# Ledger of designs, part 27: VHH binders against Type II restriction enzyme MwoI (mwoIR)

Target 1, 363 residues: Type II restriction enzyme MwoI (mwoIR), of Methanothermobacter wolfeii (Methanobacterium wolfei) (o59646)
Amino acid sequence: MKNPKFTENQKEIEKEEFEFLQKLNFIIKESLELFNTNLKNSMKFINYITLPIIMASIESKSFNPFSEIIEKHIAFILNSKMNSLGYKFLPLGYSSDLTYENDNSIIHIDIKTANLENPSDFKDTVPLGINQSSYPGVLDCKIRGKNIKADCKKIKVYPNIPTTYNNKLTITNALLFIYPDYKEIIDEIREDYIAIRELISINLKDILTPIEGSLEEFLNYKPSNEKKRLEPILDNIVRGYFIHDKLRHEFSENVEKDLEEFEKKIIGIAKKLKEREIKPVAILSISIPNGELAPHYDDEIVSGKSWGSSFRYHYKKSGNSVFKGLDNKASRAVFLHINKEYLPVLKKYFDPITVYELTEKRL
Short names: E, the ipSAE of ESMFold2; O, the ipSAE of OpenDDE; V2, 0.75 times the mean of E and O plus 0.25 times the DockQ between their complexes.

## First folded at step 13 (VHH; framework vhh_7mjh_2)

Design u03 (from t04 with R97K D103R; at its last look DockQ between E and O 0.00; V2 from the best seeds 0.00; counts 0 for: pae E 20.2 > 2, framework grips, placed apart)
Fold by ESMFold2, look of step 13:
Structure u03 (fold): chain B 363 residues (1-363), chain A 120 residues (1-120)
Amino acid sequence: as target 1 above (363 residues)
Amino acid sequence: EVQLVESGGGLVQPGGSLRLSCAASGFTFSSYAMSWVRQAPGKGLEWIGRIDTSGRTSYAPSLKSLVTISRDNSKNTLYLQMNSLRAEDTATYYCVKRSEPGRWTYFQHWGQGTTVTVSS
C-alpha cells in the first residue's frame, strides 16, 4: 500500500511523544530566566578564559566559544527539573548524555547549537547522529557529481538507539539553540596572536640556549607527524607569560612592551565578548519520531552526503511538521523563545512561527 | 582493460594441497587490495580472505587455518595456498580487485575463475 494506516500502537507512541514534548517545553520555558542568569554568571569570568578561547580558535575555523557553556547550563537545568517530574538520570554510554528514565520510557535529549549565518543547520531541518534517533533513515544512493545511481530500497540508515529498551518506550528530542555569529570578534585578534607567536619565536635565544647542535635543529625536530617542536614551545611560553605570570622580563624591553600591548588587546576582546549578550536568537524544541513509526516519516528522515553515517530530520519538509497519527495535528517543532530583535531575520527562514506559551498563544 | 587470470585449479585428493595464482594486468597492482572468493556448485558466494597493499591479511574464520594469501608485487601476481583440502572445498575460485585503492565497495573486478575439485 502507498498510504499505510497508523496502527493503534503507533498512535499510542505518538501520544506519549506529544505528552513528553509538552513536559519538556514547560520545563525549558519556565527556566529561561534562570538560564539567562546562569549564563551571565559564567560571563563574569570571561577575562580568565579569553586567551584559551583565542588559542583554540586558531585550530578551528568554526569554533563557537559559548556552545559548551550553553550546553552545560541547560543540562544543569534539565537534570535539576527532570527529577521533580519523576525521571531519573540514566547515562547509557552509546546514547545521548542527557538520558533519563521513568517507569514507561527512556528519554534522550540532545542539545544542539546552530549559527544564525548557517541556515542549513536549523532551517526546517535538524542534523542527527546515529546516537540521537531510533528511526531508520532513507539512504540516498547517488554519487555526488556523478550520473551513477544504485537501488537502495532494501537498506536504511540504521541508528544505534533501539525503539524500546525492554518494555520502556524510547523518546528522543532535540533542543536547538540558534545563536549569532561571533566570528567577527575572534577574527579581530587572531592575526595579532599569530604575530605574537612570531615575535616570541625570533627572540627564543633569550630563553633557550642549545647545549649541543643548533637552535634551528632543536626547534625543527618533529616528535610527531603533526607539529614540529617549535609550535608546542611557543604555545607553552604564551601560557607561561600571560596566564601564569612567568618569563616576565626574560625578553628585551621592546619585546616586553609588545607583549604588554597584546595583553591589553586580550582584555579588549574579553570586554567585547562580555558586551555581546550570549542569549539565543531562538530556541526550538523538536520531537524526533520513534523508529516504530516507520514508514510514516520516511520522507522526512533521510541521509544525504553521509552515506549512512548520519542523517537529518526535515521537521518542516511537507509544509507542516506534525504528529501525523494524532487528531489534533500538533506540531513536532515548537519555538520556546524568540529574541525580538531578530524576528525580521527569523521570518525569512520560518513561516509560520509557532511559539509555545505557558498559556498556549501564537506569535 | 583490467585483466585477472586465475590458474592452478584441477582435481585434488582429500587431504592434498594446492596453490592458485592470479595474474593481474591493466592497473597498478601494488596500489590495490586483493581478495579471493569462491562459489561451490549450488551455493552462494563465500569470501575467503583479503590482502592489503602493505601485505596485511585477513581470512574467513572457518578457513583461517587452511589457507594463506600472499602477493608478489614485482610479478603482479596474487596467490592462494590451500592445505588439507576437503570435498566441501570443491568450488570455482575467483581473484577479485577492489575498484578503489584501500576502500570498500561492492563494485569489484573479477577474474574468470579456476575450478578446484576435491574427490576420491
Scores: ipSAE 0.000, ipTM 0.139, lowest interface PAE 20.2, mean pLDDT 80
Fold by OpenDDE, look of step 13:
Structure u03 (fold): chain B 363 residues (1-363), chain A 120 residues (1-120)
Amino acid sequence: as target 1 above (363 residues)
Amino acid sequence: EVQLVESGGGLVQPGGSLRLSCAASGFTFSSYAMSWVRQAPGKGLEWIGRIDTSGRTSYAPSLKSLVTISRDNSKNTLYLQMNSLRAEDTATYYCVKRSEPGRWTYFQHWGQGTTVTVSS
């Protein structure tokens, strides 16, 4: 884009953005130990939550239980720290994961997790929800690879967030947590769980209160836009058996044997999950430009993900990163943490890697 | 009318192998997940495993290493390969059709069964 002259207002906006970025970076960096400790403590319970994790994974939902745990811990830490800095929590559920308010700004912080083995989540792009940034973007006129309209070249994306709220500047930041992949561990046991469902299914008549002539109909009932009853019932029985000792059903010896074997597997999976140390491989802090700054950045900085439901901000590895400030000096994207063991892998996706160093300067 | 006809049962020595077949008719075989179930004399029903419409299989944990389920949609036939048979594998084996197309359904249709006896 042609080097538009920066207005004083735009400079001020960027200044505020970077000031907040610095604050956020400091907060996160100083809280890493606490975060790790809290995460570790959560993992003490992995054996109790493994089965639910497995259950959730069967549902075509990209269930990442670790992602949720990470996000919650970070949210907890940020709430405390931001409050201490004079920010008020503003629970705008229609917007970002975390929203705060001070005298001059409304802060949106999006917490994202990415799998190291899924480069699309972090390579060259940072995914954000369309409702979390005031920065406009562009989408291809394609849905799932098909053109929407023959004459459509690009679609302008308008975010749900204004550039200002009641004369307060909207600031948007993203915290990206990159973590190791553990999907294969869950995949390993998923089929076994399916087997357990089937195994229980065959015995349902013995487990459930007899419904005269209508058990099959009952189980196969499907409300509008809902799954059949069978699956939830099976899941409930499984939970009763494995999680709740008092709710165990009596099964035949053969069935019990199978269930015991499955239990061993669950325990094994829990152990494997625990051993993988769910520590972030890297933490990336990113300041997303306010929409008022859009003229100064590449129009391609924001592109569609999920066909308009979300978008990604792009960055380039070499030279002119779109995540640089207007003066091309400061970076809007900074690594706050890197596990050195993964540095070779990270370098494949990020170049250069700039790590934020905590300075003794008190905020 | 849905028909399931199991075959291949018989007397086998311990350590032996056996392949059971289930001939299906009266429905679009390829559209339904199929399962094998067995019942030993005097014992309850035991689920062996299933194969879904995509050919994905799942097995009872205790039997996973001993059995393989496959299907030939062109022949409307379900198979159960059993290896290293033991005395405890003596049972009547049933082919079962799910009530509806899909992964999660209650058992709807059963064959007449084929009897497997494992004895020295």
Scores: ipSAE 0.044, ipTM 0.494, lowest interface PAE 3.0, mean pLDDT 79
ESMFold2 (binder alone), look of step 13: mean pLDDT 83; pTM 0.828

Design u05 (from t04 with S35H; at its last look DockQ between E and O 0.64; V2 from the best seeds 0.00; counts 0 for: pae E 4.1 > 2, framework grips)
Fold by OpenDDE, look of step 13:
Structure u05 (fold): chain B 363 residues (1-363), chain A 120 residues (1-120)
Amino acid sequence: as target 1 above (363 residues)
Amino acid sequence: EVQLVESGGGLVQPGGSLRLSCAASGFTFSSYAMHWVRQAPGKGLEWIGRIDTSGRTSYAPSLKSLVTISRDNSKNTLYLQMNSLRAEDTATYYCVRRSEPGDWTYFQHWGQGTTVTVSS
């Protein structure tokens, strides 16, 4: 029978989870204006982060200023609000974004951000870091749809977080912030940036401090699984030139002219980004089942996948299923905010997963 | 041995056009992005542009309107078309290849260069 009977303990766990979900949802909802205001204030400094944004667009998301800004603002708000509700901030060594403690529970909150143009993080699934949940995951033996081994069984993923801390229940929530795309803006300058890197790269021998040994060997070195070091070095030099006036390298006149032109373009891009008034397209709140509930959700809720050397959990695409509670009445996933202009796009990605809108309850 | 041999340089009048060629040998030409670089007398190196393996080009901003890079893989030849030449375009022009087929490797391979002089 696909639906094992729930124990009383499991029911109690879920009750606590949903109670907290409601609290969190309320907190976020009431703080949306503040969040937006703070975000807008951060955008006053867009000129200083435009270059990093450009760089991030070329790189495999190693650095995303908008994600960072969003994460920090929401963390700030949550810290304040959670504290007011009697929760103590409790940083644990599990890489949780936010951890709190009260008398009965340890709360883990994972903050996730995704750009609308990059749906890999939210398309068909909602991601969660492995270090954020006590829920055991299942990883398919597939890479890009291909089996690693024909007889490979699903791999069990063990979370770092226990189901309880000394008789305190572990509660895990995720907040997903989807922010609007700005690809069309960055597309205007991305190629120029690449050109600038090339332009600088040809002079690296003169720019870099003399190195003992072979410069070629140094520049072509590939640290671990990362790209060769030349690209990061070039990015560093670009930052040095555009961001750090005191560290600016003296280039030839022709190169300087090119760099000046690029600087003007950066300024233009910054202006366009500012005018876009980037706000979250959607905010999704998710209560992840405690590991004690795993027997009831294995097929429907959370799955694991590998990204490089890391494991991630995902709310699993399961037909028209809801990230539902044990009683099938309530959803563990709630949209706290939706920009209606983007609703068609969001539906495209979330249609496989039924998510409910926030029903406001006062704390 | 990787060899790059530039040709086509010479004296040209201001406003004139010139097409440079680079003959490549000793490697799979089609597998590498190729670059043009120049050096004016007494000045540093200046990157002109690149053409990747797919034929996509990238140029220095100041030269974008003045140059066109192309390649013929069947002939293992890289080209640089320059139009509306100015005195400031006087330089030795080099065909350059990175050490590896991937981007952002060291510029290891250089031709001997071909000299372009723009003068009335």
Scores: ipSAE 0.624, ipTM 0.870, lowest interface PAE 0.8, mean pLDDT 83
Fold by ESMFold2, look of step 13:
Structure u05 (fold): chain B 363 residues (1-363), chain A 120 residues (1-120)
Amino acid sequence: as target 1 above (363 residues)
Amino acid sequence: EVQLVESGGGLVQPGGSLRLSCAASGFTFSSYAMHWVRQAPGKGLEWIGRIDTSGRTSYAPSLKSLVTISRDNSKNTLYLQMNSLRAEDTATYYCVRRSEPGDWTYFQHWGQGTTVTVSS
């Protein structure tokens, strides 16, 4: 039964989800100036975090070096405002990091960042981990082969989050921050950093104290499946040299010269990061259906990339971005903020764009 | 048993070009990223660049416009093309391989080196 009727309990669940979405949207919309101020304060210290950002970016992938900063500032805002609404901060294991409770509900909020230049991160869907929904996903059991198909209709992807905690309803939301691509700035220096790691690697014998036994065996020892001892040694030397000023003059003069040139490039990158401003292109607020609403959202919640342990919510699939059990058909996905400079780009990916507006009541 | 033998060094005028070769034996050449490194007399080692198993290259930024690394897996040979040579490029040039396939293992295998002298 693809279109069963909503039970009265399911309608009550959607009413609670909608009411919380309205509270969350109001809080975030009213706090945008504070968020921007907090972000500017973090940027005062960009010189101290630029090298760690570069070191974390060694892989060429969709990486947002500021995602943790964004998440922490939003968490501060939510913690401050949710308490005034009667919700208490309740961090749990195997749940969203932003978990709150009141007498009737347990709230899970996940903060996600997406790169504007990678539309699969934000267009029409939001990725969900096992800790970020109570709604079962679809388990994909198909095997690519000639005339061999498997279908696991009886088995779903079951998340860690229950539909209720005792007598308290689970409510789950995502806040999606779409930001400009910082990869251009980081790519500018990433090859330089790789070259510095190579330079240190070929000169390790200059600075390592003689080790009883084979230095080669020591450096090639594999304490874990994925990594050799050399990789953390290289990162340690980078920190020792550039952050702590402890390994200066331990390399030959021409090697030191190359390290000093890299130091100048770090300073240049810090300036570029500070000038870029970490302002979101857009902020999207999403109410994720509770699992008790099954099967009404089965077509919208599908398997993700991690087979059997992740899924996606398609908030725009088949025109079903609404609270299906409510008469008003309010949107489950709403823009809280759009940077006007990026509106033409956003219109490539979103049609229509539903925007939250503050309500002013008349006496 | 791993052997790396560089050749092609010699005396070159400033602004000239030179192509170095590295003949590899004793291992499955196509399974390893290969590196070029150089050392001027009395100086520390300088990393020039690498070419991975798919043919993708990475270079020291100061040399990126001056050098090209290539490989011919059918001949088990690594190449370094150098252009617009300067006096500061005078060095012994080494072909280098890591101990295992993969990034960030020890540079265990070195050739004997080939000497390039750039002099007016």
Scores: ipSAE 0.291, ipTM 0.787, lowest interface PAE 4.7, mean pLDDT 82
ESMFold2 (binder alone), look of step 13: mean pLDDT 82; pTM 0.813
ESMFold2, look of step 14: ipSAE 0.291; ipTM 0.767
ESMFold2 (binder alone), look of step 14: mean pLDDT 82; pTM 0.817
OpenDDE, look of step 14: ipSAE 0.569; ipTM 0.842

Design u06 (from t04 with D52Y T105V; at its last look DockQ between E and O 0.02; V2 from the best seeds 0.00; counts 0 for: pae E 5.4 > 2, placed apart)
Fold by ESMFold2, look of step 13:
Structure u06 (fold): chain B 363 residues (1-363), chain A 120 residues (1-120)
Amino acid sequence: as target 1 above (363 residues)
Amino acid sequence: EVQLVESGGGLVQPGGSLRLSCAASGFTFSSYAMSWVRQAPGKGLEWIGRIYTSGRTSYAPSLKSLVTISRDNSKNTLYLQMNSLRAEDTATYYCVRRSEPGDWVYFQHWGQGTTVTVSS
């Protein structure tokens, strides 16, 4: 059974959502200096993760090398600060990694990153997975490039998260970090990495002896629908050689020389990543409407191109989407941080830009 | 039957240039990325570079300014242009095709090789 306090009670639900948004905004805004300090400390160790970053760039063209680092630092801030607001970490499945509870609410926070070069991921919208909202989204039932449509008004995109957990209100939030593209730095070494993989592959007989069958048969085997065995073997050898100093001198002298030259290039890339100022372009804090607020936000929460498995919250523009059930008409989406160097670019996407400010200053 | 036949090797003076050819038959040449590989006496195999079906090329970093790979799909022929040759470029040069189009796979089709000797 639902909690009668929240059943069909838009004003009470949105009051709780607004109050939490204010608490979250305060925590993050007050912690920006700590976040920057922690991020700079992580950069002392960038040389240890530079090779994994290079390796991942082959598998994902849109890879942002710093998104994982940023997500972990924000998660640290939240995990260390939420207790001071009366919330404790709650290990739930099929929810965000950052789930918390108190006497009245279950809180789900998702940390998202967006590339400044892909405005569809941040301009007036934020993508949602089915574990990141309790609001049923409007379903788009058309087939791309065809004149084929179905009337799907009777069904919605139904998320996994309930609108309440018995007597506790579900509250869902997103923290959206917009970043510049760092692909330029990785592209400097992409072809060199490809060359190293080719070099290792043609010399695999130096370190792999077939027991039964040919080495070609072994390396081209594809169990079920997985990658061919060559690919994970090459990844493993690269990690062994460059991270763990294994397999040294197992290859011929000329091959070893080429591997050493690539190692020097890794060091050069690590230096460039360290010297690149790691600043988000902007940080946006978003209160995602609870599903009991349907249909009040139906125009704003709509299915994505992956019908039925995801959707988007169209918070419109900064200052446009509001807590519709509250008299103050406060924004559900507010900027916590703007990098002034990018203000001209941001003004192309947002007008006005409304920034959350602390009511108390530290000197 | 897949066949790859290299030619154009021989004796070259230091600082000279040489062009190697690889005649391909027995498969749809335009559908495969092609590579050049070499082996100097007593050394391990060295990957020189690859040319994709699109005509885009990738080269070993140490050879990038010294070599150019090209293809002529109408003649089913792969080329390797080498410039500013040095004694360490002395090697047998092989034309190589992957086992299948597209994915990362082990090299399975090699030519017989053509020998380049760089000496005064």
Scores: ipSAE 0.192, ipTM 0.697, lowest interface PAE 5.4, mean pLDDT 81
Fold by OpenDDE, look of step 13:
Structure u06 (fold): chain B 363 residues (1-363), chain A 120 residues (1-120)
Amino acid sequence: as target 1 above (363 residues)
Amino acid sequence: EVQLVESGGGLVQPGGSLRLSCAASGFTFSSYAMSWVRQAPGKGLEWIGRIYTSGRTSYAPSLKSLVTISRDNSKNTLYLQMNSLRAEDTATYYCVRRSEPGDWVYFQHWGQGTTVTVSS
């Protein structure tokens, strides 16, 4: 189907989107030094958070401490800078990492992190949540390769964000931080931690003497659809032992020996984490089209993971077609930072790579 | 009767060192693990470390580099060597014996304590 001609309204929308993109690019680029400094400072505390990181990794949820740190720092910086530009923070509470308002627009900024070793997160698409963009999505009527209904071709996914708020244009941007993988470091010690939990478990009677008579019942308590409270209790004891010196339990000599060995391992892991480069390999700034522009970008957008709970925007690798605007002149995706050491790797996934240079243009 | 008597406390300048002693009586000293704990003014109890019957030691992570616990079974005496003392180390120090493993809050036998003041 011939792409419909752009309306004047659509052109105006795109203009506003690109204007903001330029502002955002400037802000982030200008703040890179501060951002890096802050990350470095955070790493001074890696020794204190290593154990919690390990603990979290055992949970079903993938815990990425570096991602969290990055997201928090960039959010902090953006809040300050956006305010300075006359944007007001608008905590609408239903989706965006950051939301701002000015006289003409409501801006949603989604901060994303991606692992360099997991290209699915950045190689071909930019994932956004259903509540991050006004751009509609489409799902195939397939679940795990099987059609839900024979006559179903596609399912339209409606985002939670409207194209406008009370005549203010909704603008959505994504900041993608690509970072090196460190999962292997945590994987190295996770099993050891589990072993420590088991070790403590067999000694709980000695530790929890005050409730000795009901200890088994206590530990076996299981809320509906939840795990037994045993694991959290064990984690608590471990925290008491390794993190807190004021409420330390005394263990048998043998158990303590094992705990000491584990402590050494924790220290080792912390060191490895500290040595790992936490700085982003690359920062990609992306302007997501407003839903009013959907007719022009439909072929570039797919509904992503969770079967409708997210979107993914495709990167076209052909020449200058990486997420282009309506006029095919400007790119909606801009590299703000690249670690040159990783440029060869990034070129495998992105073509072309253009890095935004800060020009003395007064915002 | 189990008795524990701490000694060696006093006024020390920052950066100084101090060795505390605990004289034990009324039980077979060599058969028990012993611990040191302290309480700073207005603060709660803090566990410092433990020495097992084997001579193995365990310390609070925050104090590991600053303290050494030792024992002389022939003298029924427990020692706490503290180095590089800071103002924050000002506290009453207690020698404690416990019958069973568990939370240090449930230590059974305590000395009267010896007070250490670190001040310029």
Scores: ipSAE 0.025, ipTM 0.364, lowest interface PAE 4.3, mean pLDDT 79
ESMFold2 (binder alone), look of step 13: mean pLDDT 82; pTM 0.819

